# VHH binders against Transcriptional regulatory protein CitT (citT): the designs that were tried, part 7

Target 1, 230 residues: Transcriptional regulatory protein CitT (citT), of Halalkalibacterium halodurans (q9rc52)
Amino acid sequence: MTKLYKVLIIEDDFRVAQIQEQMVNDHPYFHVISTCRTGGEALDYLSEKAAALDLILLDVYIPDVKGLELLWAIREKFRDVDIMMVTAAKEVDTVQEALRGGIIDYLLKPVQKEVLHQRLDAYVQKRELFGERRQVSQEELDQLRQVQVRVQVGETPLPKGIDRLTLEKVVNALEEAETQGLTAMEGARLIGASRSTVRRYFEYLIHTKKAKAEVNYGDVGRPERRYFLC

## First folded at step 1 (VHH)

Design d5 (framework vhh_h_nbbcii10_fgla)
Fold by ESMFold2-Fast, scan of step 1:
Structure d5 (fold): chain B 230 residues (1-230), chain A 127 residues (1-127)
Amino acid sequence: as target 1 above (230 residues)
Amino acid sequence: QVQLVESGGGLVQPGGSLRLSCAASGFTFSDYSTYALGWFRQAPGQGLEAVAAISGSGGSTYYADSVKGRFTISRDNSKNTLYLQMNSLRAEDTAVYYCAAKEPYWGYLPSDSYDYWGQGTLVTVSS
């Protein structure tokens, strides 16, 4: 069973912290219990409250310490709290070192609500799996790893390669198909685009959690993938 | 027509380094809507295994446990080229290495979902 996960935000910018807090609190399974502006504040807080915490959102640049120095200090003393780092794209090398240091995931600035919620959903899946199962297969770990390391793809404006008019046509086609769903070929026929184009739009909708896909066997026995709106 | 061409393989001593390149034609590595890319290998008498993968945006990477810390995957969208930097090579890294691409799609991991494959380049690690 899922539980309410308690989050600490460590972020220098008050406005950024407020926006992140709102995004986290909009997720039904997560609640921010505090925010800290400095590494000193965070370590003091953890000394009293680490046992009540599940997850830390940690910025890479904190005024009194570099993000990695704070990560190392937390890992040394508070091993049971998971850390998700928030970083600018230019800090990729820093993120790679942090992943080796045991962070659970990372987010790119500016943080998008849908991407954050995707990462939080992956975190819930991982916690449920490890809470219910003491023996996890390599296949299961590989699946969890894939979900956890998925990067921010879209900006709130539509990504390049996704056209708003075509996206609206694709969404409308899926809405009209209701519970029956559509294959990429059926979608292509309905909107007058190529199969590969429609597949790209369907996969974008899956990424943004507006659609899902199911695989079943067609008449010839070849796997058939059908897409459905959530 | 989509084509992937690997290069950079060869004979190397244990502990050495090699950099593999994969040149793509028939599609572009533009923006995050382009293909996800990966490296796979097959050792003599073994099955195909995933080595490393990189998302369409380049922001997410995967590495097999056997190569973590030794191999680095990267892509250059302006040159339509995928790279695999291989350091601290071991005899068990001996294999034919394949680059692969998956049509514009946000996922990048399952080996059975890659749509296009190169012909492979042989890497032999021996003294």
Scores: ipSAE 0.000, ipTM 0.122, lowest interface PAE 18.2, mean pLDDT 74

Design d6 (framework vhh_h_nbbcii10_fgla)
Fold by ESMFold2-Fast, scan of step 1:
Structure d6 (fold): chain B 230 residues (1-230), chain A 128 residues (1-128)
Amino acid sequence: as target 1 above (230 residues)
Amino acid sequence: QVQLVESGGGLVQPGGSLRLSCAASGGTFSYYSTYALGWFRQAPGQGLEAVAAISGSGGSTYYADSVKGRFTISRDNSKNTLYLQMNSLRAEDTAVYYCAAGRPLYSSYWDESEYDYWGQGTLVTVSS
């Protein structure tokens, strides 16, 4: 199987970059095509190769750049490349500012292979949503990115980009289903959205403790995952 | 309509080995390789327990402490098939084994509710 996603690592510590490169390359769907140690090197690389890139792993500390200036420079020039931040600290302000800058996720140092692979699997899921849908708006795609990142961060406020009307429709559909609940496919049919979109809204509601999911373990037939309001 | 079908269960003596397979059937399973896959088991009179999981990529594997070092999970995306190689089997491994496919969010590979597709189960009996 051919690898699907091309990764650039921006990390000033050579040893850390090598470890991250090996971890990414161990994932069958991802391939590191380059590593950069400085912001200048990264911007030069992106000016030539951004069209071939899917994802950047970006360290929050890069010696030739102040704060999140490199993130903002990349967002200004290379809007189609997704960014996942790697940080040594749980700094709320840094994470929130990066999320406003449109990153799709973040990781804590030291990066553990299993955690990285779980986040990469989630990334594949998001990209597959686009492939399953013949047409998708840029706004909808941005909403899906922001829902996933904020839910994973565990923030209390409603994630940016979540459509309030769609969320209300999802909640109303679950309320109408009462004790029967809904599968993601049934919810998708009811509100006119993709199964993956509705599942993401259901997962957001689970994360905020407004919904739960259950599988029927006693039935002779195939168990199915159903979502219920709490 | 896609379904998962387990095979390879049966009777085996303590210390023996067994290999379970889980094949997708009932049509084309679009993007099978993006799904996380797992094995769950239910022993007589007990609840469902997570045994092992493998990420969509196959690069990350997760094992319950009770089976770590004895069981190996693997997948063949070209055949849409999941495997569980069980070595050094113990009486406590006696259970109905279920395979499952899902797209867990928040790294919830051990949460059975994160899995959308399930097999019907295959019985493994470890007898003296």
Scores: ipSAE 0.000, ipTM 0.149, lowest interface PAE 16.5, mean pLDDT 74

Design d7 (framework vhh_h_nbbcii10_fgla)
Fold by ESMFold2-Fast, scan of step 1:
Structure d7 (fold): chain B 230 residues (1-230), chain A 127 residues (1-127)
Amino acid sequence: as target 1 above (230 residues)
Amino acid sequence: QVQLVESGGGLVQPGGSLRLSCAASGFTFSSYDSYALGWFRQAPGQGLEAVAAISSSGGYTYYADSVKGRFTISRDNSKNTLYLQMNSLRAEDTAVYYCAAETGLYYSRWPDDFDYWGQGTLVTVSS
């Protein structure tokens, strides 16, 4: 397919925006159709052009609107456009909240061209897969999710269905819960993922002996399975 | 607690229409803690495919390219029910159709992001 995906960049730093635009345009399937420096500019642009857009690269810190506020405003009115956030490495809480707002992925600053192109390739695969009358297996969906995580040379390989970024989020959530632990539903709400996904990660941590689970039998209603870090 | 039950499936000839319903219990579509909803299908001998999704507000919808212009997703919060109106049905639409719910305002296109699933309803398109 020779479809050209339309990208909007929302970034207040002119130099950063130009570098990102060049990196995106260097990909054969993507084209930046506009760059906005403020949330107001972005919302005005989306009011006219949202139907022509496929993807937004959204900086967390926008001058007139906090990054998350802009995300929620976009999701209220322009839900069909996909959002990939660009954030500093230490903004994990912000990213977790953004996932609840339905972002498709995130990139760490400074953005590296090879990493961006890898994420854009994953995006193309997702779009093509769902645009075809083709069987989609759980394995293929899991692999598409894993492709959005950059794996550094020499890192320990993770099993199929376990994504490093999601695993880090799950571990962080369990660390924050400390002695109280988390149910799969509580974990899902904290990181913005499905309960089945979080349960899969919790069970993986148990298999690697990094977590434990306790079942409270005798509680009114269904037994509650609660997970704790070791 | 949360349960989804599909209905409306059956046998229909090519070019015909069917309306699928998904009745929800254990949560409400109009609650402050809203749910995005979707329809997925699995054809005989094949895997799960996303068909359509609708945001918690109903203001935004997604459709797979294979069904665009033929299927319409809608929700009725007063009846706590999700619908899929299927027109101009084709043999390739033959599948078990599942409704699914996920927490939040915006829908996902990936099955793994949906928390609650129905048991499925069979749609057979043949002459």
Scores: ipSAE 0.000, ipTM 0.133, lowest interface PAE 14.3, mean pLDDT 75

Design d8 (framework vhh_h_nbbcii10_fgla)
Fold by ESMFold2-Fast, scan of step 1:
Structure d8 (fold): chain B 230 residues (1-230), chain A 127 residues (1-127)
Amino acid sequence: as target 1 above (230 residues)
Amino acid sequence: QVQLVESGGGLVQPGGSLRLSCAASGFTFSDYSTYALGWFRQAPGQGLEAVAAISYSGGSTYYADSVKGRFTISRDNSKNTLYLQMNSLRAEDTAVYYCAADSSPYLWRSAEDYDYWGQGTLVTVSS
């Protein structure tokens, strides 16, 4: 409930699926909402629940599917769901075909928790970076270790996690405190949202050049961040 | 109450090494608010500078160009502790070092982006 990313596991071995589910659920941002053991079961699930899913962990060896047919079926009908392939296959041809199918990552069995969590971390970083930031540095891209990213073009849509009504409340609060500014805590109190939520909106305004932040580093610790409208 | 406490600072000669630790209390490193962890430093008379950052699993790290190849950031989520191993220290590394935690999963951040801060620990590199 509290986790951001909903995961579907497609894996025919019950024990393997259980281990993967535990590893995924151990990550604070991810939650497995279902496990499917066949391609038919997976496609049926996706026809009802694809809009609620962020990520699929997909085994290449599914009993009712030959090769990567399930990957291509999912890509044809459910393009907004990201796929990570989890398989024992080590052949370069299999990896190449899967990458051409638009998978976000490829993992070899047996999956190690540390490796999976590294990939999940990279996934979260990518989603947050391109959802909340418009300008991306080469250094930021290097951290993700992925080159194939597309950004929306055209008129300026609001990123995921930024609601227009809440944004208006945040702007109004900053206007009221224009010369004095607001800390995230003060903004949270005024708006009736969490400090983290208000800070996210303040950062969005900075990225769109509508606000600025100043940090006051007194003696040694506890720097105070204040946000101001431009 | 949420708190970060640094330790391990001190005086070393150029070329020496130190390991800084940052212990968290009032929250865990598996908590949403502690996903991004980092080290910052402030040299005498200078502003705050980002040194290194680490993701939840430790699989992704960032280092400032001035410390790449010399410093290593790591975390132990079971102990709620963040580390900075500093090797081949130079006089220019003299600063108060702060650990910081952010609720955002975004790894490369400026100082003003971080929500929680430690009290700082002094590192002096001189003969």
Scores: ipSAE 0.000, ipTM 0.312, lowest interface PAE 12.6, mean pLDDT 75

Design d9 (framework vhh_h_nbbcii10_fgla)
Fold by ESMFold2-Fast, scan of step 1:
Structure d9 (fold): chain B 230 residues (1-230), chain A 127 residues (1-127)
Amino acid sequence: as target 1 above (230 residues)
Amino acid sequence: QVQLVESGGGLVQPGGSLRLSCAASGGTFSYYSTYALGWFRQAPGQGLEAVAAISGSGGSTYYADSVKGRFTISRDNSKNTLYLQMNSLRAEDTAVYYCAARDLYEGYWSTSEYDYWGQGTLVTVSS
């Protein structure tokens, strides 16, 4: 049966939360009903809305909580909500603790839309299998092994349209620019690529928290961005 | 194309309240909820500054420290309208206020720039 799964995002970086919300909402079966930046905000939301919620996307690095305290607080009071970790935390101990907390999936940032959609598809398959059955056979359980919790540890694969060698050239150009930074046009001239290509790489580095941008606030209307390595 | 039109600006006394609206009109009536929206302002003799922002669903918001606790950003996706409720207004809030939209649908690494801007609405706070 077609169902719209309701998602809560818990993520302290407003920019990252918006990107994740867009990725989730672009899936036909999922809708983000709220986002929270702190553990306190999330627990307050859950105290009123947990019954309407299917899935939480949870980051480890939330400012008002230590480690996985928020995961355990949610498990203490809101056991029926599924949790998928979406985080930069790749330490083995953190991953193992999250698994003990009964999470359904663990994704390392930066996450590509296609990868997130694949995991959401697996979630739908699992919900449909268990939701329509009173009992399962061994054959059905054996098939379910293929959609078990997946943990990615180590280097994240590059998204479509981002080439490793070009990314290294972009990073080197930003390193050489030091405190002066680069506009997308300046980067394009240095690397020998189009402005749109270099801008895509710069924004990718911002998404991965390896670069930052400053806005030229002297210009009213569309501000110009200048990019810097963090 | 998304066209943004601000309204609700005007003259108000210190301590007063004002509600700004930003109506999305023109070509992209569908998919309004895929746009992240924000309010920016430019005071006389100052640069453009971010005031508040809201995610596509309305679940995540940002406020500049100077307005936190006084301003509230909200959106009505059924009406394709963004709002800024301004309470406890100060002389320092005098500025041209712009609404802006980021199209997250077209690419996640370009979403840090606002793609569409309104023409602005003047807010004057004076006794």
Scores: ipSAE 0.000, ipTM 0.161, lowest interface PAE 16.7, mean pLDDT 75

Design e1 (framework vhh_4orz_3)
Fold by ESMFold2-Fast, scan of step 1:
Structure e1 (fold): chain B 230 residues (1-230), chain A 119 residues (1-119)
Amino acid sequence: as target 1 above (230 residues)
Amino acid sequence: EVQLVESGGGLVQAGGSLRLFCAASGSIFSINAMAWLRQAPGKRREWVALITSGGSTDYADSVKDRFTISRDNAKNTVSLQMNSLKPEDTAIYFCAARWGSYLPDYDYWGQGTQVTVSS
């Protein structure tokens, strides 16, 4: 109930690390004691402070260490610290290997505060169950395993064919165009995608009321649409 | 306030390689993603590659499997390794950074570095 869990964040981007730190510290039972940007920095920190640490939030991509090598290095040297991984959606193919590496949970970027807090609540429940009690039922173990293998299945469900990173690039291109707007062809050139793909994303933004379109009547026979952010 | 400075551009023969660098300075704590874009003579700017804060990468179809974007957070640099260069890769290459994930725009741009690929 009153135990304060100590967290280390290993994240290569200062801004993402700051946001994650604030979200963790907003939980009454958790406190971030440090953030590290590189694997070398993290291993150095752990060599001095691992005994005081309960949980690591570990990004999949750390620039000085390839893939899951940092996970394996931590498991080899610092056995008593639990690891929860944070990764982009397209990296979920590695989840099976990470689970074999002994992670307790897996989160998809972008991390939502409510989702993180639910996983932290489950972590507290697990620690209290195993910390105070040695005997647990199979049902309780099954429940905890379900939480351990749970991934965020999409925080904001996007329709099939709409990718969040591509959507952000499309929104960015429209924002840069301001009052001039973009045709699908112009958008395709800016983001390096096909005209049909960009048109699909533009029409999605219209459907969600984030963009508008006007017809260009200057072309021979075939009108062309120009898209604008609202 | 963030400043971006590109380097590594130059003249190279078709089939050759170049590596571009982008050094970021200033208030880097809010950078969510960094990208390379290019602009050929008489054409609009075209997105080439993106790397997110978590190290996830994405590429334009025209450069996929030829270009690799990478990040060194200790030095606050982003690089673009360009292999199997073609004359159509000739352009001014710009580094761009986005401040905060909720903003749709690239907030900061470098001055650009010229890449010329001879036939």
Scores: ipSAE 0.000, ipTM 0.085, lowest interface PAE 21.8, mean pLDDT 74

Design e10 (framework vhh_4orz_3)
Fold by ESMFold2-Fast, scan of step 1:
Structure e10 (fold): chain B 230 residues (1-230), chain A 119 residues (1-119)
Amino acid sequence: as target 1 above (230 residues)
Amino acid sequence: EVQLVESGGGLVQAGGSLRLFCAASGSIFSSNAMAWLRQAPGKRREWVALIYSGGSTDYADSVKDRFTISRDNAKNTVSLQMNSLKPEDTAIYFCATYRGPWLDSFDYWGQGTQVTVSS
């Protein structure tokens, strides 16, 4: 855990890049070795220095490339370098496509130092587990999963009425339900809260793009909503 | 979400090769990373190889340069090509899906496929 991870920032806005570089360098285990403003500059740099890199912070908007073209180009040619995406908005489709492209994580602009450092800490844990360990147990993977869910949920300030521990219980219940999903009543039974409370948490997860709902038309009353994780 | 079925295991001599297959059901295969893990009798489960949805790969040091993981998103399959097999590679091999950073979870489905390497 004394390894120094080397970072490349790809960001067209010089001021944003400077702020990100300072925040990364403030972390004890990470150091920015270069910044690039264009996709062409980034690919040229990677052609010479990819072996020295561990992580790329990649802005979604780069002037000389469209969409995720730079992500796909890096994945094709420099597959051993990990990528964290930085985006100006919660764009579910863009995030989903980037996850399919194998990014390690993503961050929202404006990048907050505390949030970045939490993601960098999680990255170190993943590198230790998969890069240096030859044997892992299901228990170890489950523990890392719980920490990752907590960090990602906890990183954003929670609104009034949403408690972190209760949110974690709700997420765990949905995780265990898999493709079957849960109604608000079923969730209430599992975590020992009221239906209205669980529904509030489910709707929060939908708002944050972590869950979805389908309507089932029962024989009595209003249509029943069933919730599942995305 | 995903049901995984492993196949391709068998008995092979040291220095030989074997190819394992994992067939996945479910529409979210293309958005998930896939992994191979193994477990020998009386030993801890060991991860072997990981392939991300975009095609990039990671390998455990014990199998680096000997094993190759690949995927076919159109057929919802992942495979593991095992070359230069050693007796220490004897284990039950499992495939698993990784749902990305949001859940950071691996799931196993099925009973795995037995690989035995002699002499």
Scores: ipSAE 0.000, ipTM 0.111, lowest interface PAE 17.8, mean pLDDT 72

Design e11 (framework vhh_4orz_3)
Fold by ESMFold2-Fast, scan of step 1:
Structure e11 (fold): chain B 230 residues (1-230), chain A 119 residues (1-119)
Amino acid sequence: as target 1 above (230 residues)
Amino acid sequence: EVQLVESGGGLVQAGGSLRLFCAASGFTFSEYAMAWLRQAPGKRREWVALITSGGSTDYADSVKDRFTISRDNAKNTVSLQMNSLKPEDTAIYFCAAEWYDSGELYDYWGQGTQVTVSS
């Protein structure tokens, strides 16, 4: 039942696109398959690859198109691809109109990873309930209206790259760290794994709402990203 | 004003070696973790190697034992020694600087340098 959702990012700023790509790829059920910098690139890509694509993250301001023109062009030709828009606060009224016109959701810039992951979790729930064209129960409809991260249960299948024994070691390390939390490097040293491996497990725990991360943007010293159990 | 400038890329035959350099300016280099990432045509960007301000290193499984990352804080440089190169190592290699210990929110990026490994 679990599916890997394929994402296209349309964002003219290379660095912003890279940050968004990393945030999406850190979600166990999503993978970015391409990044386009212009509307022309995006429409060309969709002409060949739309059938393999599930979700588009679309910047409101793309340099070669006017306003919501790219959104309307995509909706006209590629109806089966869902669109989530990324916008600065001043465009919110325009995006609200687009929501009523058929986009699935929107995010405010700068994109916060926790908010993005919550929206992606809701998207997965919606696709799993409706994608099979089955009848939906009232309970399932109620869940779709709630912001719900799928909870990791002992019998829930783990995504590729997440091993149960390693996950247990990671959870135990976070429990022992208490309120101080752990950086990915501190976790790597405790577990005896690479930093990238431990980060992958920490981010999986955030996706399943078992952990949280804090990045200090206001401190005078060098900030660090720390992970904590919820 | 912040700049990361990569050099050392080029064409090499399978089994060969290359050494990449990244010269940094405009920030307090010694306080940042430095990383190398790569992107092949039609593929997602992949993290390759990291070196912390304290000198601790970490590597992607695909390059472990073949690549070595090092830094010189006096010269504000980070380098990547690439041995036993394979055609699948062909990519644009990017130098990146990170204030946070996440490996995800890089503060500064270079323009990249092309590495092509022929069979």
Scores: ipSAE 0.000, ipTM 0.197, lowest interface PAE 13.1, mean pLDDT 75

Design e12 (framework vhh_4orz_3)
Fold by ESMFold2-Fast, scan of step 1:
Structure e12 (fold): chain B 230 residues (1-230), chain A 121 residues (1-121)
Amino acid sequence: as target 1 above (230 residues)
Amino acid sequence: EVQLVESGGGLVQAGGSLRLFCAASGSIFDINAMAWLRQAPGKRREWVALITSGDSTDYADSVKDRFTISRDNAKNTVSLQMNSLKPEDTAIYFCAAYGEDYLWGSEYDYWGQGTQVTVSS
C-alpha cells in the first residue's frame, strides 16, 4: 500500500525541468505537480501548496538566489517538505552545507532515469518506515543508513535499457544528420528500432550532455522535437 | 478514460480578448501535459500553447506575448487567455492532452470537441 508522492521541481532551465518531470512521472509512485524557475516563484507556490507537497527537486543555480539561500528559506518556513538536490554543483562546501540543511539526497547532473528511480525507491522505503509511527529496530536503521544521502560520483555505467551497440548506431545517425537533426521517428526508421526506443537513447544523450533538442513549432498539429549532437 | 470539454469561445472584435477553458475529467493522473491547438477554415490544425503537469509552458511564435496558458490543478482545468486578438486568430480551438507515458512528438491521447473563436476586423 503506497501513496502517490507529489513533487515540485525548482529548475531555471525549461528543457532540463521537462526532462526531470518526465523521469519523475515515469515512476509509478511519483507525480510532478509544479515546476518553478525562480526562488520567488517557488516560495510563492509553497506558501499556498506546501501541505500537499512531499518532495522538492532543487537546483543550486537559481537566478534570483545566492548559493543555498533558497534551501535555508524553505527550511525556515516549510520544514515538513523533503528536499533532494539535483545540480551540477559538486564543490565539497556546497554539498556539506546542503547536508546541514537536512536534504534527503544529492544528485549530480546529468542524472540518469534509473539512478533517479533508485533514489526515489529509497525515499519511499524511508517514508513507509517512519510514516507507520512504530518503533524502529537497529537493523532497520542500519539498512536505511546504507541508502542515506549519497553524492553521485562520476557517471554510472550504461543504465538498464541502453545498449552500447545501439547507442553507437544512434550517435552515428545523429552525426550523419549534421545540422538538420532527427526526430525520434526519423531516427527509428534509420536504425530499424521503435520510436520509443530511439527516443529513450536520444534523451539519454541529452542527460549526458552529448545532445540537445529543439521543438519544431512549425504550426503543425503538435510540437515536434528534433535532436542534435553537441 | 479521460474526457476534455472546452468552453469560452465566441465572437470578438480585433484587439479584443477572450478566455477559453478546458475541463478534464476521468483518470486525470494519466495526464502529463495539456495543449491548445486551432484549425482555421481550409487550413491544417496547428499547435498554439502547451502546459505540463509541472506548469512549464510553451507557445507558438504567432501567439507568444499575446496568449497565456494556465492551469487550475484543484479543478483539473486549463485556460487560455487570448489578448490582442487578430482576424487571423479566427479558428476552432481544441484542447488536447498527452497521457502519463507522454513522448516528444507523439500524438495527443485525448481531444476535446473544439470551441469556435471568430475575430471580426
Scores: ipSAE 0.000, ipTM 0.138, lowest interface PAE 16.3, mean pLDDT 77

Design e13 (framework vhh_4orz_3)
Fold by ESMFold2-Fast, scan of step 1:
Structure e13 (fold): chain B 230 residues (1-230), chain A 118 residues (1-118)
Amino acid sequence: as target 1 above (230 residues)
Amino acid sequence: EVQLVESGGGLVQAGGSLRLFCAASGSIFSINAMAWLRQAPGKRREWVALISSGGSTDYADSVKDRFTISRDNAKNTVSLQMNSLKPEDTAIYFCARHGLYPWDSDYWGQGTQVTVSS
């Protein structure tokens, strides 16, 4: 069995905090018990209520503290509460420093409900492993890892109709083709998907500037669009 | 590249005590949960003790009140104090790192043998 996890949101933008609160509360196992707008408010709240908290959603940009100072202050004084960072920064160095500061996960703004819920599900699994699971095998851990590899810390949410696993297969197929490239038909055969599906993924990669297309002519002189990684 | 090295095992009489140590290198030790697991001959591996990055502990029913897990983040070590040892505790003991997610717990040491004679 699981328990109801208590969440504190630290976010200076009232509207953003309200949206995050609604998203968290829409998860069956989580409930927001308070929100704070400043580091000072958060530290005061934690001094009184930290024992009742399981998880903090912490914005990286809080007006009364510089950089990750609030994260470091919380980890120094309140070690039993877990922290998940929420930030507009897409910078690898910020993520790495937050991970060194002991965060459990990292989310990029704008927060998508589905992505947040996936991270909260992973958190529940971690807490259940500590409290409920008495035997843990390497095989069991490997299986859990395989499922979650689809969602990485700091990844941008994908649009509807673009699946992470299929996207990875498409990118791998293009990498294997090297300078030769692939047509949508060739990609469809390699991946085991329809031509229209593969074309959608190729066009998505062009839109995100990770691939390019050139018109080449086949043996019969028909124009064909070939896709290449940039 | 993450290395875990277990030590402290040996032969002990029933009712005796042993202290096991695990030294971690090449990792951000302080943010990871740590576990001790054991495997008896012909049996599946089972966990015996778990400690979170913040110091919260959990134990298998078979070792509750007899074993104590602790950590020293400054020295990148985790230890297991085993008291009131029983012949049933005979096993190879392994140190495992639990990463940010439970499935990141694939870094196991070579183990240290504990033998409890009747």
Scores: ipSAE 0.000, ipTM 0.100, lowest interface PAE 18.7, mean pLDDT 73

